# Designs tried in a protein design chat: VH-VL binders against o27280. Part 284

Target 1, 266 residues: o27280
Amino acid sequence: MDSMNVPEVLEIKRIVEESESVKTFIFSWDFRREVRPGQFVMVWDFRDEKPMSVSLIDPVRSEIGISIRRVGEFTDRVHGLSEGDLLGIRGPYGRGFELMGRDILLVGGGIGMAPLAALADEATARGMRVDALVAARTADELLFLDRLEAAGVNISTCTDDGSCGFKGFAHERLLTLEENHDMAAVCGPEPMMFQVMRILDERDVPAQLSLERYMKCAVGICGQCCLDDTGFRVCAEGPVFWSQELSRVREFGRYRRDPAGRRVPW
Below, E stands for the ipSAE of ESMFold2; O stands for the ipSAE of OpenDDE; V2 stands for 0.75 times the mean of E and O plus 0.25 times the DockQ between their complexes.

## First folded at step 12 (VH-VL)

Design Yc17 (framework fv_marstacimab; at its last look DockQ between E and O 0.85; V2 from the best seeds 0.00; counts 0 for: pae O 2.4 > 2)
Fold by OpenDDE, look of step 12:
Structure Yc17 (fold): chain C 266 residues (1-266), chain A 118 residues (1-118), chain B 112 residues (1-112)
Amino acid sequence: as target 1 above (266 residues)
Amino acid sequence: EVQLLESGGGLVQPGGSLRLSCAASGFTFRDYSMSWVRQAPGKGLEWVSAISGRGGSTYYADSVKGRFTISRDNSKNTLYLQMNSLRAEDTAVYYCARKSHYGSFDYWGQGTMVTVSS
Amino acid sequence: QSVLTQPPSVSGAPGQRVTISCTGSSSNIGWGYDVHWYQQLPGTAPKLLIYGNTNRPSGVPDRFSGSKSGTSASLAITGLQAEDEADYYCQSYDSSLSGSKVFGGGTKLTVL
């Protein structure tokens, strides 16, 4: 293994509280190591290791941000950390998003907005028009709204309970939008992504979708993140896929594999 | 009122070229994907080509790929289909159709007839 | 050769109920893409009849209804009228054909 596969111990420079359950951890980054929106890093707390999407890429400040949702033991420990504490970071890994055209639609659900926020920054910096459909269960779970607005992103919100914006799911809100885009980037719960992809395909909007799967090695060796039928490795061929690629993946939007390799429904 | 009006059809010899136009009115043209759908005499509907609202993406049926080019001028609210290397099997009424935000074709023109014959 | 299969013809008497089937596969209807239906009167352009599997555009009578299950869809016409005599086409999207829009072969409905 080359040096990039060895975790670098980094100091947490800043912590941004995005919501009650989501924090962004900021690190100094040497940009001689290129990182793209949609790529992920492996975060090591010296006990366990988990893949996390890069949510901030700031070459000016020489910083990256990793947004982490509190969902289990590992993330509980990480959320207990303070500025100045240490984490191991290795990567980046995986295929990131590609940008094309002039107008891009971002559709994100929950923590799925993390990689999309980074993409939004790049897209706006390139002079693209960015529309973002931000979805969450409740208003307080909507992520990165201020950041997106500051970047000049046109935001549409959607919440399951109607506490903010459109009441319903992201795909339902998408059906009500009155314009098409040159391309779309999608990240969130897989059932959401499935429905959104369907609509975008029917509209002839090229779409890229970022998948989340159980991941162990991040280097395409262990096979834990392999997708059924295709043999795609989420860590190597993904996590960002084109809609045409995902159309070949039988399990997409239907089920996933647990750490034991068993099929688990969404 | 949404209106689509096709033009440019006619008689052409095999191997020839023809350009179809579709003038759109009554809606924000750039916000909608547009398609060409054709129907051979006495036959069913066949999708030919599609273009996104802002022209960023184009799609073609395998039967016309490499020979037909779809384009649009949003400043003129006009859809085009450049047809090259025409074949007898391309003989059909060609319809301009707007794609709804649900993916259906919610408005159609009256069509223009293209006849490819020696 | 149509990706979506329809019966070539159906018939019914005025006032009766008729159904037109549209059979697809796992790459179109079965994948989750919506089915749309069109009515084409003799000598006219097609008209959208049903969109999104079950929805009726404004002006379409409620005696027209659509349904979808598995890899198939169905158009039902109740209270059949003479003016319903037309060709009917189902349409969907197919991921295996490079993102092609696909039509059924069409069904000629005759009102007896």
Scores: ipSAE 0.213, ipTM 0.730, lowest interface PAE 2.4, mean pLDDT 93
Fold by ESMFold2, look of step 12:
Structure Yc17 (fold): chain C 266 residues (1-266), chain A 118 residues (1-118), chain B 112 residues (1-112)
Amino acid sequence: as target 1 above (266 residues)
Amino acid sequence: EVQLLESGGGLVQPGGSLRLSCAASGFTFRDYSMSWVRQAPGKGLEWVSAISGRGGSTYYADSVKGRFTISRDNSKNTLYLQMNSLRAEDTAVYYCARKSHYGSFDYWGQGTMVTVSS
Amino acid sequence: QSVLTQPPSVSGAPGQRVTISCTGSSSNIGWGYDVHWYQQLPGTAPKLLIYGNTNRPSGVPDRFSGSKSGTSASLAITGLQAEDEADYYCQSYDSSLSGSKVFGGGTKLTVL
């Protein structure tokens, strides 16, 4: 196993509280190990290891940021850490987003905004026009708004309960957008991504969507992240897929698999 | 009032070329994907090509790939179809059609006739 | 042959109800893409009749209605009138064909 596949123990340099349930952990990073928006890392707390989104890629300051939502035992333990504490990181893994054209739409739901925030930084640095539709259940869970604004991103918000911006689902807001884009990048709850993909397909907007699946090895050998129908491994051929690749995957938006491999409805 | 007006059709010999134009007015052109749809005499509708609103992505039916090129000039509100290596089976009325945000073709031009024969 | 299958013709007397079927597959209608319908009067360009499976544009009478179920869609016309004599096309998106818009083969409606 090479150094990419063995966790490197790194000190938490800084913690950014993105919301009540989401923190970004920032580490020094040697960018001879390239990191691209949409790639992920495996975070090891010396007891368990989970895939996490890279949300900050800063070669100038030699830093990466990893955004983690508190949802269970592992993430509770990690959220209890302080600056100076240690985590193991292996990666990056997976296929990142590819930028094309001059005008990009980002559609993110909840923690799905994490890889899109990294992409927004790259897109604006290239001089692209960036629009972002940022969705959550409530206003308090809208992520990265200040960072996106500072980067010059044009933000629309959408909340299920109407507490901020458009009341309703992201795909409902998308139907009211008048301008087409050169491409879109989508990440969030899979039912949301399914509906957003269908609209973008019908509008002739090429879209890349980032999937989350259960992962163990992260290098494509264990098979835990495989998609039905195609056999795509999310950790190797993804996590970012073009919409036309996902259109051949019947499970997308329909069901998921638990760690034991059982089909579970969304 | 949305208006789409095709031009550039005519008679051409097999292997020849034509360039079709579609002048658009009454809407913000760059916000909409545009398509060419054709209809051979006495036959049904066949989608030919599409181009995204910003022009960054183009799509072609298999029957025309490599021979036809769709383009647009958003500063002139004009859609184009360059048709090369024309064949008799390309004979049709060619419609310019706007794709709505709901995925339908909500506005159509009146069409321009292309006849490929010797 | 068309990706979406329609009967080549249908007929009815004035005042009757007719339906026109549109049968697709798991890669288009069955994937979940919307179905749109167009009316083409003789010698004219097609006109949008139904969009998003069931919606009517302004000016389309409510005697035209659409539905979708499984891999199929249907256009219903009630109170059939002589002016309804036209060709009718369904249209959807096919997920297995990048960027492809797919039409049915068309149905000629004859008012007897």
Scores: ipSAE 0.592, ipTM 0.834, lowest interface PAE 1.9, mean pLDDT 89
ESMFold2 (binder alone), look of step 12: mean pLDDT 92; pTM 0.942

Design Yc18 (framework fv_marstacimab; at its last look DockQ between E and O 0.85; V2 from the best seeds 0.00; counts 0 for: pae E 3.1 > 2)
Fold by OpenDDE, look of step 12:
Structure Yc18 (fold): chain C 266 residues (1-266), chain A 118 residues (1-118), chain B 112 residues (1-112)
Amino acid sequence: as target 1 above (266 residues)
Amino acid sequence: EVQLLESGGGLVQPGGSLRLSCAASGFTFRDYAMSWVRQAPGKGLEWVSAISGRGGSTYYADSVKGRFTISRDNSKNTLYLQMNSLRAEDTAVYYCARKSHYGSFDYWGQGTMVTVSS
Amino acid sequence: QSVLTQPPSVSGAPGQRVTISCTGSSSNIGWGYDVHWYQQLPGTAPKLLIYGNTNRPSGVPDRFSGSKSGTSASLAITGLQAEDEADYYCQSYDYSLYGSKVFGGGTKLTVL
């Protein structure tokens, strides 16, 4: 076994409550091990292991952050932890985002904003103009707004219920925006990403999209995260894909595979 | 009022070169992707090339790839199409068109005629 | 040879309803990309008629309507008028042709 794939037991240095359902867990990190926005780590609570996106990359403080939404048994346990408690972390894995151009549009939905927040930090550090369309079901679920604003990101919000910003879906809000960008990065519910990608393609804006799928090994061996027809492994060839790659993926925006390998509609 | 005005068309021999220009006014030029669309005499519309608002991305139809170059000068509100190695089949009226938020071409110029003939 | 297929011609009498079809594939209309329609009067540049499958720009009469289903789209003109005699083109996006905007072959509408 490659020792590089053995979870490192790390102490939770700090916990940030992002929303009622989302917490960011911060760890000390040795940056000799490079990490890029869009990559993920496997989080081990000594009972189960789940892939989580890196949402904070801070070389100055030698820290990384992992944002976790409370959605099941594993995340319930993790959310019950306190500062000083231990978790196993292995990685990072997968293909991260690439930055190009002078300006970038970020389109995020819910917890999908996690990797985009990290990308925003890098983009702003490079002197890029960053616009972000942040979407959620309700105002209470909008993530990282203060952090993004502090970084100099121009934020547009969208909520399903209209409790904050544009009332409607992200792709609907996008249609109201006249300005085009050199590139876009997208992460959120897959139906959202599907619609956003369509619009960006039609506008001649290159786009990268981060997918979420069931993962086990994270190293491209088990095949649990394989996408239909293409054979793309989300953990190896992704999770970040270019729009041209995803256009060839039949299941994109339509269905996914559950842990048993069955088709589950979005 | 949005206006697009093409220029630069004319008669050229096969293998020759020509540069088309499109002067835009009435809108924030840099915010919109632009395209060239051509129409051969008595034929249908054919997309030729597109460029993003800030010029970071360019796209070409296979029929013109490697021969045509699309560019823009946002300081002059002008779109360009450099056409090299011209062929008889490139004979057409060339339109510049603005790409809308929906991906449609919401405004068109009146076109400029390019004739490639020996 | 156009990526999108249209009938070469349609005709109707004043006041009638006519329909122009636009047939694509799984890589364009069928994938989910929008369909747009253009009207080209004789000797003029094309004009946007329908965008986003069903939307009319300002100034376009409501007797023009668009629809989309599966791999096909359709333009319907009700209350046909003499001034509607023109060529009509559908347009979409195709991912299999990297970055390409694709047009139908065009339909000549004759008002009898």
Scores: ipSAE 0.785, ipTM 0.898, lowest interface PAE 0.7, mean pLDDT 95
Fold by ESMFold2, look of step 12:
Structure Yc18 (fold): chain C 266 residues (1-266), chain A 118 residues (1-118), chain B 112 residues (1-112)
Amino acid sequence: as target 1 above (266 residues)
Amino acid sequence: EVQLLESGGGLVQPGGSLRLSCAASGFTFRDYAMSWVRQAPGKGLEWVSAISGRGGSTYYADSVKGRFTISRDNSKNTLYLQMNSLRAEDTAVYYCARKSHYGSFDYWGQGTMVTVSS
Amino acid sequence: QSVLTQPPSVSGAPGQRVTISCTGSSSNIGWGYDVHWYQQLPGTAPKLLIYGNTNRPSGVPDRFSGSKSGTSASLAITGLQAEDEADYYCQSYDYSLYGSKVFGGGTKLTVL
């Protein structure tokens, strides 16, 4: 059993500005450490450490990309970095998405599109037909549209304010879609995922959903990422769960826990 | 426009097998999950099995799991139910039903009778 | 026994309002899954009457309405007519280990 889980310090090779609030930080990566879509890494800025989704997995160029949304002090500091600056990376951790069948639906909200963009690349490379429903508050926050289109993904968009595509929530757009798929992969705000899961269950579309929870160790030891009543550890048994597994989780879509373990609403 | 036509029902002995078919027309068959729903004489509706539109996922009621197999041939617009190890309690009218994108069964066939007795 | 519970029968006189209840649990209606309603006239296949809790397909009169609250749903019929005499079933989704689509036991509506 490892007694220490220390981040590897890596140089930022390239930065892609995905939106005004989201940047993708690209690092050289030795793929002897395999990375799967839906897995995450812990990003250390030498003061604090946060889980971040892997959005680019490119063995040909020996690169990974980590997409980070600026939402607070930690991510503000990281967004201020430049090519050549250093970050600590540990991982990857967690259970990634499993691809099934030949026809997949991706439903992503905001930064939740990051792991789904990586999954889209893998699905397309396997010859799967990929549809993506990309959601955001505003048009400027829709992520990865050009990359998805270049990969041959069929894109539907929705925005809360109607500035691009369907005006409304992702689950409302999903209710108007006439197609059925072999599986779906879902990542975004948990209230969105709850509603999307409900619809996919009713349509008999198997779904995998990626949860976000507070993490400290990321290797399943500290218990900080445990889900109520199941004992599932998001960092070990997740972050990707099948919808059947989530039906056993009372907190999903209802509340979350802060770092002190208190229940707080979403 | 939407039509669902079941066939293959009949009388069969306990332990026997029967294959039901449902011919679909008037819609893009591969875009819809399909189900079999049965109704024993004088009884209510019971969901039996479902299959996703592309056929990648199948679902079964516990009462039929391991004995019945749902399948579809999207090139022929046909849904199937292979029924093995039949029991007296499987006696029912079997309906082919389309699952709407809203989660309802919006179109039903007229049903085909399956009678299990010796 | 059915996962969704309905009264076995209800009755009403022409012109009256009747309601048919459908009681589920936290794993189906209470989880947030929609409730759909079907009408089955004697000797016929079921017909979709209400979908998505409250929506009527084309051809269904507006005197039929649905509602959902908590773990239960209700079908209301106003202006009851002799032609409404039928069996009525609610249906929802249950993400339990044993089944994904569940029907109520059915309610026979008698028009007096």
Scores: ipSAE 0.460, ipTM 0.765, lowest interface PAE 3.1, mean pLDDT 88
ESMFold2 (binder alone), look of step 12: mean pLDDT 92; pTM 0.937

Design Yc19 (framework fv_marstacimab; at its last look DockQ between E and O 0.72; V2 from the best seeds 0.00; counts 0 for: pae O 7.7 > 2)
Fold by ESMFold2, look of step 12:
Structure Yc19 (fold): chain C 266 residues (1-266), chain A 118 residues (1-118), chain B 112 residues (1-112)
Amino acid sequence: as target 1 above (266 residues)
Amino acid sequence: EVQLLESGGGLVQPGGSLRLSCAASGFTFRDYAMSWVRQAPGKGLEWVSAISGRGGSTYYADSVKGRFTISRDNSKNTLYLQMNSLRAEDTAVYYCARKSHYGSFDYWGQGTMVTVSS
Amino acid sequence: QSVLTQPPSVSGAPGQRVTISCTGSSSNIGWGYNVHWYQQLPGTAPKLLIYGNTNRPSGVPDRFSGSKSGTSASLAITGLQAEDEADYYCQSYDSSLSGSKVFGGGTKLTVL
């Protein structure tokens, strides 16, 4: 009997090196436990537990993939693991992306492309036209380009330093696009998402944005993942929110919170 | 040359219905969000409704929500506003307006007059 | 009434500089949404005058300029001319669930 609150210990089946700093860890998964793009899991390394977005959902191969960027002690330890090693997985949790219409724009920055890659697979499988704006600081940090191309996604890239594609920020590139899609899905650094959301709002393009917040329980009980002004819990009411839900949240794009709940700049 | 031509205005009694149309030309219609904006005689501009370029999402001012329905037919380059349960306060010139990438209304039609009077 | 507040009227003599204010809130201008300005001559449809806070479309004289700061925006007209006599509206996006496009109440400019 599976439990939302108890990690299931799973063997790492494969590791894909997506970049120098990002790896995708692939596990066998029983899809009687449904997983939707935009949902997350809690990854337990037998010492600590962190939320991670699902980047691969493959019911045919009975596989799930979790992409992890090396950013600190926990992720350093996980990146040191090999195929055959064990991790604990709780989930999935949260509200995933909802697809609508016949075309979609994906806007992803850095590791934020992970849940969007999963969404792209589902959208193309439904026969939707998928455009993706893939952003990073530099070319070596652009993620999932080959996978997206193989899925039939029309890719635009931008890099802060101009090393690949449009030189500049994702929102600047977005202003140069002529098309006005049925919907958009956005995930990346919160300052990028704030700027992109404003443009999409002004264009009357419905947008869903995936947020990250510090989490402990993942089911909405502990309150660690709350947003100011609304009381939304990222783990329960999100991590995917409609732009209208976020447009009135004073903290969005302006600051983040540490584990103690203090405001800190981005 | 971008052109927007409204039609369908007229005189109607309270509780009646009208359907406005806006014929668009000179641009790729389906790539632009569209709005209806109205102006009561001697009054200011009031946004009424908007629809995304592909038609996947619609938006309404509170004053018209539940009574007005915006739609578009991208194969005919035409924007519509179905107005039901009309009230005297709905009396206005109704403009069809194109939404630019910056969120401005960069092109406007000439307007069509709707008069709701007993 | 209007989500964006403008003075009902302003006036100036030819050659003078006038400004028209547009005061919003944290859910529109203060959120960081663009402000646009429209000129409406008597009996005509509105015409885009300023977009994206500061930009002039082709054909708009350079004596018109826009600015934005905090929760407010301003339209400045220098070298005032008789043909500038019109109604002026600011417009922005509001992050509320309805009324997402908001206009100011309008300002009647009288050239003395």
Scores: ipSAE 0.457, ipTM 0.771, lowest interface PAE 3.0, mean pLDDT 87
Fold by OpenDDE, look of step 12:
Parts: C-alpha cells; structure tokens; sequence
Structure Yc19 (fold): chain C 266 residues (1-266), chain A 118 residues (1-118), chain B 112 residues (1-112)
C-alpha cells in the first residue's frame, strides 16, 4: 500500500467562514506532493471518511484549503472543530483541470465553486483572463466573491431568488452572455452542469466539468463511483471530465446512484 | 450593421492551395466564434470549420481535417481559411458565418466560389 | 446522407400551411441540443429563420414557427406566400461527430 493512501494527521491551521453553511479548513502542506485544482482529498475525522475538493493551493505559504459544506452527520462533526484540532488527510486523488487558451470561463454553483476558486488562482497566475459566473440559490450562498475579485476575476452572479445579480439559473444567465471563451470549467449541481455543457458545446467552447459521486476507496478499486455505460470511475478517470467524455455518460444530468447502488433522481 | 465579406475564391487544380478571407464589421469581432460553411453546386449546406473568439480553439469537419486550417486576426477583424491539398469534392461556395449565443449562425456573408478542377 | 433528415421537397398554395420536418437522433436533437432553421432564397446566402428551437430573429414574420420534440424538430409556415419559395435547412449539434455542427439535407419549398 502506497504511503499516499495512508491518512496523514494534520492540524487545522485556520478556519475561514465562507458562508453560513460553508467553511474552509486550511492545513500545512508539503508541496513535494503535487496537488492540482480539480483534485480531491479524503478527509478522515477518525470515524468516517469523505471526499472533499481542494479549494486553495498556496505554495508560498505551503498551505492548502478544503471547503466543506455542512450537509450531514460527518460534516456536522467537522464544522464543530476548531483551529488546532486534528483531521486525517489522504491524497490528492483524481484528475484535475487543464488550462488552455488565453481566457477561461468559470461556471460554478454553490459549493461547486470550491475547485473553481483554486483554478481561478492558477489561471490568473498564468496571466489568463478569467470570467466567472457564480450561481447560488440566494445571495448569502454565493461563495468566494471577495477572493475572486481580489485575484482580478470578472464576476457575474446569479441567484434563484434574484437577491443578487441575475434572477435565474446559471444556464439562463449564460444565454444572456454573448462573449465566447477559449475554454470553460464547470462545477455545481449536475442539472446545472448539464445545461451549461449543452450551451458551451453549441458555442464551440471546450469545457471541463467536475462531477460529484458517492465514493469510498478513491483509488478506482471499489467501483462505487462508476458511471453507467462507460465504466468511468469518478475517482480515477475524474472527477474532472471533458464534455466529450460526459456526452458518452448516459446518467449525466439525469440520475445518480446512492450508496446502495440504486438510481436516484437529481 | 453586421457585415461579413468573403474573398479569395477562384479556380485551382487538384492538390493545389487557396486561402479564403472574411472581413467582418459592425460588431466586436473577438467576442464571437466564427465558422466556415460550404455549399457544393446544387447541394446542401456543410459545416467546415469553427474557431473561438480569441482563436484558442479550432474545430474541423472530418472531411477537411488535416488539410484545412482556420485562423483569425482580431486586430484586422478578419477570418481566414487556408485550404491545402484541395480535391474536386471541395468545389463549393464558401460562406463565413458568425455564431450566435444560441449556437446558430445569425449572420452570413454572400460567399466566395471555390472551383477545384483539372 | 445528412445527419439530420429532411424531406427533399414540399409544396403548398398561397395562404396554406406547410410543415417541414427535421429528424435527428439521440446524439443531436434527442440529446437536447438546439435546433435552428435557415431560409435560402435562390441565388442568395442562407438567412437565419429560427434559432433556439422556437425563437424568431427580428424581421422574421410570426407566420414562421419552430418546434422540437424527442429526436425531431419541425418548421411550420402559415399563410404561405410566393416569396416563401426557397430552400430550408435545419441545423443542430452532434456530440458523436467530434463536436460537429450538422445540417439537414435541405427542403425545397414550392409555392404553387
């Protein structure tokens, strides 16, 4: 067993409250172990383990950040932790985003902005123009706005209730934007990603999309995160996929499998 | 007013080369993806190639892949199509077209005729 | 052998209603990609007639309408006029053809 697959016990250096339901946990990181935007780590609270996207990559400070949304028992426990407390981290795993071109469009929904925020930092560091469409149900659920603005990202917001920016869904806002980009990166609710991908494909904009599925091993062995028809493992072949790859995935945007392997609608 | 004007068409022998140009005006050229669409005499429309607004991404139909190269100069508001290794079946009127935000072609030029014949 | 199938010709008398079908598959129209329609008058370049399945550009009369269902789309023309005599093409996107834009074979509309 590779040492990478053994959780390293790390101290929480800082906690950033991003919203009412989202916190970013910051850890010291040895960058001899490379990490890319779009990759994920397995977080272990000594009882359970869950995959989480890396939302901050800071080689200067030798730190990484993991943004976690409070959605269940595990995340409830984690959200109860304080600076100085310990967590187990193993990884990183999966395929991250690739950058190409001179300008990039980021389309994120809710916690999906986590990996995109890390990507935005890399893109801006490379001198790319970055436009971000940030979507959420309400204004208070919009994530990383200050961080993105500070990085020089051009932001467009949309909310379901119209409390901030465009009133409507991300794909609806995208339809109102005429400018095309060299590439796009997308992460959020799968129905959103499905609609966004369709629009981007029609516009001839290469797109990468980060999927979320139930996974256990993170190393492509257990098969819990396999996608129908293709046999793609989200933890191994993903979680970042090109739109051409996802076009072959029957279940994308339509349904997912629960821990028992049953089809459940989005 | 949006305008697209193709040029560069003509008669060429099989195996020859030709470069088409499309001059665009009336809109922010760099913000729109552009395409070439051709139509053989008496036949239907066939998509040939597309390029993103800033030129970072290009796409080709299988029928022209490896032979045609699409490019653009945004400083000159001009779209290009370099056609090499031309074949008789490449004979057609070539249209430049702007891609709309819905993915349609909302504006077309009047086309330029390319004839490949021995 | 177009990816999208159209009838080669349709005809109607002035004032009548005509319909042009566009049949695709699960990799284009059936996937959910938009369908667009173009009108090409004799000796002219194509003109956008319908975009995004049902939308009319400015200047297009409301007697032109588009619809989509399943793997097929349809263009309807009501109150047919002599000036409507032209070729009509449907267009969409196909993910199975390396991300290609695809056109129907075209339909010649004759006004009797």
Amino acid sequence: as target 1 above (266 residues)
Amino acid sequence: EVQLLESGGGLVQPGGSLRLSCAASGFTFRDYAMSWVRQAPGKGLEWVSAISGRGGSTYYADSVKGRFTISRDNSKNTLYLQMNSLRAEDTAVYYCARKSHYGSFDYWGQGTMVTVSS
Amino acid sequence: QSVLTQPPSVSGAPGQRVTISCTGSSSNIGWGYNVHWYQQLPGTAPKLLIYGNTNRPSGVPDRFSGSKSGTSASLAITGLQAEDEADYYCQSYDSSLSGSKVFGGGTKLTVL
Scores: ipSAE 0.015, ipTM 0.525, lowest interface PAE 7.7, mean pLDDT 92
ESMFold2 (binder alone), look of step 12: mean pLDDT 91; pTM 0.939

